VHH binders against DIS3-like exonuclease 1 (DIS3L). Designs and how they scored, part 10

Target 1, 352 residues: DIS3-like exonuclease 1 (DIS3L), of Bos taurus (Bovine) (a0jn80r465to816)
Amino acid sequence: REDLRKTHLVFSIDPSGCEDVDDTLSVRALDNGNLELGVHIADVTHFVAPHSYIDIEARTRATTYYLADRRYDMLPAILSADVCSLLGGVDRYAVSVMWELDKTSYEIKKVWYGRTIIRSAYKLFYEAAQDLLDGNFSVVKDIPEFKDLDEKSRQAKLEELVWAIRKLTDIARHIRAKRDSCGALELEGVEVRIQLDEKKNIHDLIPKQPLEVHETVAECMILANHWVAKKIWESFPHQALLRRHPPPHQEFFSELRECAKAKGFFIDTRSNKALADSLDNANDPNDPIVNKLLRSMATQAMSNALYFSTGSCAEEEFHHYGLALDKYTHFTSPIRRYSDIIVHRLLMAAIS
Short names: E, the ipSAE of ESMFold2; O, the ipSAE of OpenDDE; V2, 0.75 times the mean of E and O plus 0.25 times the DockQ between their complexes.

## First folded at step 2 (VHH)

Design f01 (from e09, 21 letters changed; framework vhh_enristomig; at its last look DockQ between E and O 0.02; V2 from the best seeds 0.00; counts 0 for: pae E 8.1 > 2, placed apart)
Fold by ESMFold2, look of step 2:
Structure f01 (fold): chain B 352 residues (1-352), chain A 123 residues (1-123)
Amino acid sequence: as target 1 above (352 residues)
Amino acid sequence: EVQLLESGGGEVQPGGSLRLSCAASGFTFSSYAISWYRQAPGKQREWVSTITSGGSTNYAESVKGRFTISRDNAKNTLYLQMSSLRAEDTAVYYCATYEVTIDSGEYTYFDYWGQGTLVTVKP
């Protein structure tokens, strides 16, 4: 295991009250001036042996469920909320992907995969991380990891954390812009999740307000999923577990095109990039909701993504349409998804 | 639990009018777009109309000018006023809403449907 506890600032950003922390992030400047980006994921496979009772139960559940009044965990609570969870202030096993990036272009120079030991320095919630990104430092009083520090120490640690969040966001913006040029879609959806308070009372289903740090975390996770997909496919060209998103058939777009035409817009559905460009141009200056509606209809027209074994179809079918990536998988949520546990086992075999 | 309950269907003569209602519960109705769909005997389900949370309306060409979608956010109720009905409008009418989640960069669409209300336009 590579020990990162003394050399890396590792932290998590999750919904407030999250106990099952799958993922943490790091970024640092290297001696040669390049950057190192790190994604550090709960090492569930260390604690869950293949064919154990826990493994068999996790496989049959396939994912963690959140019901309106109860939580149905894929893993026993001591694993999901404690020993596997990348909680702040404690030593944890992780599976890490680390990239060396050019300091200016963010071109990936090297990638490293391996088992690590980490100690997360901050367990942030999204709103706190967003405030730090925006320069609103009044949130420091709400961050427990700063409580018992003198002001000089707290300020030094705050500057370090703010730099990391800003650098991660700069990297995420660059990575997303590159995928946008290849036709990655921005679709409209109202993300509604079952929300529970600490007593597990049911909240209403409500629209979630998007924050830029949601995209910061998402882009880092997408990058890790993409590179792990490539790594396990290279080692197991016919036995890797990947994730694909097929292009939708043209008939699914008929409602979108009809609605857009009624509003005076042409939506070109012949390619991923044509669709993205058409949606970007479909703006009514007198009614800004029109674009949101059209993107929502485009989302409804999309096929769902699928898990598959690379031996079950030709490589031309591996493509992920919505993300504009040639290979993708799920790696970054092994506490709540069994497929990620499989991918971790494949990755460990690939780097042995 | 999201629930959608349609009502107001029935038999009507050609050229007649009918008003459908959809009572919604289990979510913040005023924050969501909500739609009508229909399925005629032997045909595929088709989109009829959508009204956004802000009240903007959109219609399929086959019903434009004859149908009017509206909502009453205080009553959590969606309406479809149908006029100049034709035999081709005979169908089961459904109200629907949706949610979209994003996980690991992927959109997952979940839709919620009522049980439907039958509209029959006599030949």
Scores: ipSAE 0.101, ipTM 0.493, lowest interface PAE 5.0, mean pLDDT 81
Fold by OpenDDE, look of step 2:
Structure f01 (fold): chain B 352 residues (1-352), chain A 123 residues (1-123)
Amino acid sequence: as target 1 above (352 residues)
Amino acid sequence: EVQLLESGGGEVQPGGSLRLSCAASGFTFSSYAISWYRQAPGKQREWVSTITSGGSTNYAESVKGRFTISRDNAKNTLYLQMSSLRAEDTAVYYCATYEVTIDSGEYTYFDYWGQGTLVTVKP
C-alpha cells in the first residue's frame, strides 16, 4: 500500500451532511513539470471479504437507498460512515488511480493503479469548493480545517487548496471538452432538495443548481471509471463488469424532433454527437426554457444504462452512448454500490 | 440491406402461449444485441426484452417470468416465447436492433425495425 499522507494533498468535495465519503481527489505538480491527477476511492474490499456475511448482505441490497426521510445502507454504519469513509483528518485506506498529465496539453502520459493510505486534509462541500474556485474566501471561516491556524499557515494552506481546486477544474474542462467532441451529451437532470415538514411530509422541492465544481468532480470520477473499465477489460476480457448505454431508437426521438421543429430548431438524432450539437444550437434567446425542455425530452428518449459482463457482449455493444466512451464501469462508489465492490475486486486482481 | 421480419403473431386466449420469430438479414447478426418491442393500440411503443450477442437477457418487469427471449445465431433468428399471456399483452410486436460503425473514434448508430407481428389476447 502506497502512503500518500505526506506527499499528496487529498481532499473530498461532497454534498453537505454527507457521511459516507467514497471519493477524494488530489492534484500536484511533478518535478518534470507535468501534473499528477489522483482519484482515491474508499477501499471497501479491504474490510468486506468475498462471501462474508457483510458481502452477501451488501450483494442482496445492491445499493444504498436514499429516501426523503431515511436511508437504507448497503453496508453497516461502522463501515459506511466510519472505517471505510474517507473522512477528513484521519488515516484511511483507498484504491487510487493516478494519471500523469502533460503540463500543457493535459494528455495522459502514465496511469497508475493501486492501494493507498491517505489522509484527507479537507472535507469540503460543493458550495464551499465553488466559492474557493471563484475566489470568494469568505467561506474560509466556515471550513473547520482552517480553524485554529495562525494567519500565515492559514494563508499558505488556503493558497495550496485553491490552486488544487482550480487546477482540477481546468483539467476537468479539458477532459470534458474532449468527450464533448466525441458526442457526450448534457442531459437535463434536475436534482432536488427535499424539504420535510414536522410530520416528515414533503413540504417543498427545491431544485439544486449545478455548480461548476460539480462538473469538476463528476468529470474526474468519469475518468476514473473509464480507465478502470479499460484496465479490468484488458486483464479479463470475458469477465469484466462494465456498464453500457445503448443508443436510443430513433422512433423515441419523434416528439423531440417535432417539438424542436415547432420552435424553429432542427434536432439531429442520428448520432450522439449530432444530438449533442443540435441541442447545443437549439437556443432561443427570448426563451431559455426551450432548450431545457428539449434536453428534457431528449433525456426521456434515452435508454437506461446497463451492467454487463464483457463475455456476454460483443465489443461493439460496450459503448456508452451518453458519455461517449467505448468502455465504462462504476468504480467510484463502493460504499454505496455493490457493483463498485465487484469492480474493485476485479481491479485488484488485474494489478496483482 | 438490413431486414427484420417478424412472424408468429396471432390470436390466443388468456393464459395461452405464443412464440414469435424474427428473421434477420443484411448485417452481422451475431455481433449485436437484438430486442423485442411492442405497441398496443393507442399506446406508445415499449421495450419488452433484449438479448445480447453473447446471450444475456433482460426483460421488462411486465413480462418478466412469462416471456423468454432467445436467439439462434446460426439461423440469424430471434425468438420470443410468450407464456401466461394476458389481455394487456395485446400489441404489435417488433424486432429491433442497432448496427454500430466505428470510424476514427466516432460511433455511428443505425436503427432497424421490423414491420411487426400482431398478437391478440382475447377470451
Scores: ipSAE 0.480, ipTM 0.786, lowest interface PAE 1.3, mean pLDDT 93
ESMFold2 (binder alone), look of step 2: mean pLDDT 80; pTM 0.789
ESMFold2, look of step 4: ipSAE 0.012; ipTM 0.331
ESMFold2 (binder alone), look of step 4: mean pLDDT 79; pTM 0.783
OpenDDE, look of step 4: ipSAE 0.462; ipTM 0.788

Design f02 (from e09, 25 letters changed; framework vhh_4orz_3; at its last look DockQ between E and O 0.03; V2 from the best seeds 0.00; counts 0 for: pae O 12.1 > 2, unsure alone 63.9 < 65, grease 24.6 > 24.2, placed apart)
Fold by OpenDDE, look of step 2:
Structure f02 (fold): chain B 352 residues (1-352), chain A 123 residues (1-123)
Amino acid sequence: as target 1 above (352 residues)
Amino acid sequence: EVQLVESGGGLVQAGGSLRLFCAASGFTFSSYAMAWLRQAPGKRREWVALITSGGSTDYADSVKDRFTISRDNAKNTVSLQMNSLKPEDTAIYFCATYEVTIDSGEYTYFDYWGQGTQVTVSS
C-alpha cells in the first residue's frame, strides 16, 4: 500500500452533511514540471471480503437507498460512515488512480493504479469549494480545518488548497472539452433539495443550481471510471463488469424534433455528437427556456445505462452514448454501490 | 454471548430432502442477517444461503432453486430446506451471523457460527 499521507494533499468535496465519503481528489506538481492528478476511492474491499457475511448482505441490498426521510445503507453504518469513509483528518485506506499529465496540454502520460493510505486534509462542501475557486475567502471561517491555525499557517494552507481546486477545475475543463468534442451530452438534470414538514411529508422541492465545482468533481470521477473500465477490460476481456449506455431509439426523439421545429430549430438525432451540437445551437436569446425544454425532452428520450459483463456482448456495444466513452464502469462509490465493489475486486486482480 | 445451535442434519439419499434448523440467542436476532454456510472435507467454507433482517433471500448458484432459507424472528430461528440433495452437498452446515465493532480505534468483524450439523448425501 502506497503511503500518500505526507506527499499528497488529499481532500474531498461533497454535499453538506455527507458522512459516507467515497471519493477524494489530489493534484500536485511533479519535479519534471508535469502534474499528477489523483482520484482516491474508499477501499471497501479491504474490509469486505468476498462471500463474507457483510459482502453477501451488501450484494443482496445492491445499493444504498436514499429516501426523503430515511436511508437504507448497503453496508453497516460502522463501515459506511466511519471505517470505510474517507473522513477528514484520519488515516484511511483507498484505491487510487493517478495520472501524470503534461504540464501544458494536460495530456495523460502515465497512469497508476494501486492501494493507498491517505489522510484527507479537508472535507469540503461544494459551496465552500466553489467560493474558494471564485476567490471568496470569507468562507474560510466556516471550514473547520482552518480553525486554530496561526495566520501565517492558515494563509499558506489556504493558498495551497485554492491552487489545488483551481488546478483541478482547469484540468476538468480540459477533460470535458475532449468529451464534448466526441459527442458528450449535457443532459438536463435537476438536483433538488427536499424540505420536509413536521410530519415528514415533502413540503417543497428546491432546485439546486449546479456549480462549476460539481462538474470538476464529476469529470474527475468519470475519468477514473473510464480508465478503470479500460484496465479491467484489458485484464479480463470476457469478465469485466462495465456500464454501457445504448443509444436511444430514434422514435423517442420524434416529439423533441417536432417541438424544436415548432420553435425554429433543427435537432439532429443521428448521433450523440449531432444531438449535442444541435442542442447547443438551439438557443433563443429571447426565450432561454426553450433550450432547457429541448434538453429536458432529449433527456426523457434517453435509454437507461446498464451493467453488463464484457463477455455477454460485442465490443461495439460497450459504448456509453451519453458520456461519449467507449468503455465505462462504476468505480467511485463502493460504499453505496455493490457494483463498485465488484469493480474494485476486478481492478485489484488486474494489478496483482 | 452469541449462541447458534444447528440441528437437522443426517444421512440422506441423493434426491432426498432435509430441513436444517438453527436456534439463535445472545443478540437482537431480528436486526441481523442470518446465513447458512457449509464446509466439505478438504474444501473452504462457503456460504450457501442468506436471509436479511428484512427477509430478503439470496443463494449460492450451486443451491439455487433447491434450497430455501427462512427465519422466524419470534422464535429466533433460521431454517434451511434442502431439496434435491446431491452428493456434492455433503458437508458440515453452519448457521451464521456477523457483527462489526470498533473499539479503541480497532475494528473487528465477528463471524458467529455454531458447531454445525453434518449432512451426508449418499449416491
Scores: ipSAE 0.000, ipTM 0.276, lowest interface PAE 12.1, mean pLDDT 89
Fold by ESMFold2, look of step 2:
Structure f02 (fold): chain B 352 residues (1-352), chain A 123 residues (1-123)
Amino acid sequence: as target 1 above (352 residues)
Amino acid sequence: EVQLVESGGGLVQAGGSLRLFCAASGFTFSSYAMAWLRQAPGKRREWVALITSGGSTDYADSVKDRFTISRDNAKNTVSLQMNSLKPEDTAIYFCATYEVTIDSGEYTYFDYWGQGTQVTVSS
């Protein structure tokens, strides 16, 4: 295992009260002037051997389910909320993806995959991370990791953390912009599903205000999932577990096109890029809900994303339509998804 | 399009039994977790039972040991056996499917529950 505890500022950003922390992030400047981006994921497979009783139970459960005011955990609570969880201030095993990026263009120069040991320095919630990104430092009093520091030490640590959050966000903006140029979609799901993922009641339809740090984390996770997908496919071209999103049939877009026409907009559904560009241009300055409605209808027209084995279809069918990626998988949430445990095992085999 | 149709509700005396059924169509049933929820008159909807795609089950404390959820992937059905019924079990019972889309960069537009079936337990 590579020991990152003394050389890397590693931290998590999750919903407030999260106890099953799957993912942490790092970013640092390298001696050659380039940047290193790191995604560090809970090393569940260290604790869950194939065919063990826990593995069989996790496979049968498939995922963690958030049932209104309770959870149905995929893994026993001691693993999911403690030993596997990348909690702040404790040593934890992780599986890491590390990229060396050009300092200016953010072009990926190198990638490294491996098992690591980390010590997360901060367990942030999204609103706190967003305040730090925005320069609103009143939130410092709400960050427990700053409580026992003198003012000079706190200021130094704060500057370090703010730099990291801002740099991660700048990298995420770049990665998203590149993926957008390839036709990545910005869609609007039904709020009920979003509320369920945040452990809210399934009948809550309250819209959530998105924060930019949500996108920062999401882009880092998408990047990790994409690169792990490529790595395991290269090693196991017919036996890798990937995630695909087929293009929807054109007839499913008929209602979207008719509704957009009634609102005065043309929606081009011939490709994901044409769709994305059309949706970006469908703005009614007198009614900002129109764009959200059209994006929600576009989501309803989508096929479902699917897990598959790479031996079950031709490579041309691997494409993830909504994300505009040629290869994708789920790697970054092994505490709550069994598919990610399978992907971690494939990754470990690929790098051995 | 996704459809969930509940059946098997009715009037039953306290201590009695009922079996609810849910027929599912329009999606790959075997890949999804299924649940039963209920809504008593004037109360919020609550979950009752869960069965995962792999067959693991969980129950609300109020129904544990009295209710049994099961699924038949060959027939695309989920059922709820309700024993030792109490008046507080009186509710409309809904079949639901859950889709986890916790990767915020992915969207799956899939949240559905059925029309419900009335269960009334008389004292």
Scores: ipSAE 0.041, ipTM 0.554, lowest interface PAE 6.2, mean pLDDT 82
ESMFold2 (binder alone), look of step 2: mean pLDDT 78; pTM 0.781

## First folded at step 4 (VHH; framework vhh_enristomig)

Design x1 (from f01 with I102R E106T; at its last look DockQ between E and O 0.02; V2 from the best seeds 0.00; counts 0 for: pae E 15.9 > 2, placed apart)
Fold by ESMFold2, look of step 4:
Parts: structure tokens; C-alpha cells; sequence
Structure x1 (fold): chain B 352 residues (1-352), chain A 123 residues (1-123)
């Protein structure tokens, strides 16, 4: 295992009150002037042997499932909320992906995969991380890791953390812009996860308004999922667990195209880039709801993303339509998704 | 804070009709698809019908032709007109909506549910 505890500033950004921390991030400047971006994921497979009782339970549950007044964990609480969780201030095992990036272009020069030991320095919630990104430092009083420091130490650590958050966001903006040029879509979904209501209102689980730091984290996770997909496919060309999103049948777009034409817009459904560009341009200055309507109809026309084994179809069919990526998998959430545990096992085999 | 409140449930004779309402608040109602679900005692919750923000409707086969979903975006209210009711329609009916984000490279649905309204069709 590589020990990152003394050389890397590792931290998490999650919803307030989150106890099952799957993912943490790091970014640092290297001696050669390049940057190192790190994604450090809970090492669930260290604690969950294949075919153990816990593994069998996790497989049957497949994912963490939330009820209105409780959660239905894929893993026992001691694992999901404690031993596997990348909590702040404690040593934890992780599986890491680390990229060396060019200092100015952010082009990826090298990738490293491996088992690590980390010690997360901050367990941030999204709103706090966003305030730091925006230069609003009144939030420092709400960050427990700063509580018992003198002013000079606090200022130094604050500057270090703010630099990291800003650098991660700058990298994420760059990655997003490149992927958006290939037609990654902004969509509204119509399918829902089923939950059982037990007389608790849902405002304890209500998502807040989207923040840029949500996209910062998401882009880092997408990058890790993409590169792990490539790695496990290269090692196991016929037995890798990937995730694809095929283009929907054109017949499903007919209502979208008809409605858009009635509003005076042409929606080009030939590719996801053409669709994304058409939707971005479909704005009625007299009725701002038209764009949201068209995006909702496009979402309804989408096929579902699917898990698959790479031996089950040709490489041309691996693509993820919605993310505009040629290879994708799920790697970054092994506490709450069983497929990620399978992908971790494949990755460990690929690098051993 | 998202709130969904169902009403209009009650007891009816076989072959009768009811209209359910779902009052919504705490989000931009007109921008999202809204659905009805139902759960009979001892059974898993099942999908009944969905109406998109643009008014396109879809129905489960078991209710097609008997139920009509509609929405009034000015009142932030979802409706379900139920006709030709049968004993198998007895259930608690829920309205639900969703939000989509790109989370960890996955399009993720966040679902919001009401407390439900009971519909009983006499045997």
C-alpha cells in the first residue's frame, strides 16, 4: 500500500450529515511543475471477501436503498458508516487513481492505480466547500477541523484548502468543457427510485439547489470511472464489467421533434452532440419554459444506462451516450453499489 | 423543502369513480414529470401513471382506459381521474416527482413522495 497520510492533502465533500463517505480528493503540485490529481475511494473489498455472508447480503441488495425515515444499507453499518467510510481524522484504506496533469493544458500524462492509506484532513459539506470556492470565509467557524488552531496556523491551512478546491474546480471546468464539446447532455429524468413512506416527511432528504462544487466532485468521479473502465477492459477484454448508455431509437424522439417544430425549433437527434447543441439553442424569449419542456421530453426519450460484460457486445457498442465517453464503469461508490465492488476486484486483479 | 399532499380518496362501489388531487410546493412544478403510484396492503408499491411537463401521458396496462392523469401548472396540482373502479384498485395512492443530477457519472433520480390517500373499493 502507498502511504499518502503525510504527503497529500486528502479531503471529502459530501451532503451535510453524510456518514458513508465513498470518495475523497487530492490535488498537489509536483516537483516537475505538473499537477497530481487524486481520487481515493473506500477499499470495501479489503473487508468483504467474495462469498462471505456480508458479500452475499450486499449482492442481494445491489445498492443502498433509502426509506423516508431510514436507510437500507447494502453493507452492515459498522462497515458502511465507520470502517470503510473515509471519515476525517482517521487512517483508512483506499483504492486510488492518481493522474499527472500538464501544468497548463491539464492533459493527462500518467495514470497510477493502487491501494493506499489515507487520512482525510477535512470532511466538508457541499455548501462549505462552495463558500470557500467563492471566497466567503465566514464559513470557517462551521468547519470543525479549524476550531482549535491559532490564527496563523488556521490561515495557512485555510489557504492550502482553498487552493486545492479552486484547482480541482479549474480542472473540472476544463474536463467538462472538453466532454461537453462531444455532446454530454443536460437532462431531466422521469424514472424514480421506489421508496416506502413511513409517515416521515421527505425534507430531511431534499436535495439543495445545485452548486458548482457538485460538478467539481462529479467530474473527478466521472474521470476516475472512465479511466478504471479503460484499465479493466485492457486487462480483461471479454470479462470487464462496464456501463453503457446506447443511443435511443429515433422513434422515441418523434414527439420531441414534433413539439419542437410546433414551437419553431429544429431538434437534431442524429447524435448526442447534435441533440445537446439543438437543445441549448432552443430558447423562446417569450416563454422561458419551452427549453425546459424540450429537455424533459428528451430525457423521457432516453434509454436506460446498462451494466454489461465486455464479452457480450462489440467495442463500438461500449459508448455512454449521455456522458459522451467511449468507455465507462462504476468504481467510485463501493459502499453503496455492489457493481463497484465487482469493479474494484477487477481493478485489483488488473494491477497485480 | 418539497411537499406533496394527496387528497380525494375514500370508499366507492365497484364501477364507481373518484378523482384524486396532489398539491405540490417547494419546487418548480411545471418543469417536472409527476407520477401516481399505489400500494395495496402487503404488496410492493407499483407505478400507475405519469404525466410529463409537456402533458404527455403514460399508463400501466392495468389502468389504461380507466384512469386519466392531468395537471394544472397554474395551481401546482396533479390529478388522477379514476373510473370503472375494481376491487384490485384498492390501495394507498401516492404522488411522486423526481430530480435528475449527474452524480459520479450516473444520471441519478432523487424522488419525493407524498404521504398518500387511501382508496377503498368495496368487495
Amino acid sequence: as target 1 above (352 residues)
Amino acid sequence: EVQLLESGGGEVQPGGSLRLSCAASGFTFSSYAISWYRQAPGKQREWVSTITSGGSTNYAESVKGRFTISRDNAKNTLYLQMSSLRAEDTAVYYCATYEVTRDSGTYTYFDYWGQGTLVTVKP
Scores: ipSAE 0.000, ipTM 0.122, lowest interface PAE 15.9, mean pLDDT 76
Fold by OpenDDE, look of step 4:
Structure x1 (fold): chain B 352 residues (1-352), chain A 123 residues (1-123)
Amino acid sequence: as target 1 above (352 residues)
Amino acid sequence: EVQLLESGGGEVQPGGSLRLSCAASGFTFSSYAISWYRQAPGKQREWVSTITSGGSTNYAESVKGRFTISRDNAKNTLYLQMSSLRAEDTAVYYCATYEVTRDSGTYTYFDYWGQGTLVTVKP
């Protein structure tokens, strides 16, 4: 197990109140001038042996379920909220993917997979991370890890953290741009927070506001999932658990095309790239809801993504339409999703 | 040219069985998943079943346990064995697939449908 506790600034960015921290990030400058991007995922498989009672139960549950007034954890709380969770300020076991990136182009030069020991320095919430990204440092008073530091130390640590967040964001922008050029879709999806009254009735639905830092974290996770998918496929071409997204048939875009036409826009659905580009161009400056509507309609036309074993499909079927990736899987949420546990086991076998 | 030709449709009584076929040509049949869809009068076309190139199958909940999708790659033929047919199964049944090509990271998709075959379930 590689020890990253002294060499890497590792931190997490999660929703407020999150206890089951699956993923952490790091970015650092290397001596040669390049950058190292790191994604560090909870090493659940260290604690959950195959065919154990916990494993069998986790498999049966398949995923953690979050309801409005309760949650059902895939794993026991001692694991999900404690020993597996990548909590701040404590030593934790992780499975890491780290990339060496060119200092200028951010081209991936090297990739490393392995088990690690990490100590997350910061457990950040999305809002706090965004504030830091934006240069709003008033949030520092609300970050526990900055408490009781002298001013000099606080400033130094803050600068380091802000650099990391900004660098991650910059890298993520680059990665996304690459996927966009390949046809990645930005589709409309509204996540809502359920507000309950004292009787646990639904009082209100509050739409969640997406922040750039959400995209930053998402792109890093997508990158990890993609590269892990490639790795396990290379080692186990007929036994890798991947996630594919078939393209929708053209007829299911008919309403979208007609609606767009009625508004004076042409939507090209012949490819994910064409769809993405045409949606980007379908903007009415006098009516911003039109574009949202069209994206919503596009989302409705989409097929579901599916898990599959690579032995059950030809390589031509592997691709992920929405993400514009040739191979994809789920690796980044083993505390909450059993498929990720499977993928972790495959990855460990692949790098053994 | 890619061609999909459905056959085997007809009239059947409730509880009866019918076997549909889809003959495929013009592409590498064995390399792609292929699906059955159906469209009832006045309704939208809906997914029925898919079989992957490797033979894995998936079904809509409405037909699960009653329909069986299969394929013969040597014959480039897709099948749908329907049993315990119901009135609500009345529809034109289509076979459909797509072909994917990739160039410089960009995907191109070709969508293919058959002409359909009518299945009528009535007393």
Scores: ipSAE 0.684, ipTM 0.870, lowest interface PAE 0.8, mean pLDDT 94
ESMFold2 (binder alone), look of step 4: mean pLDDT 79; pTM 0.784

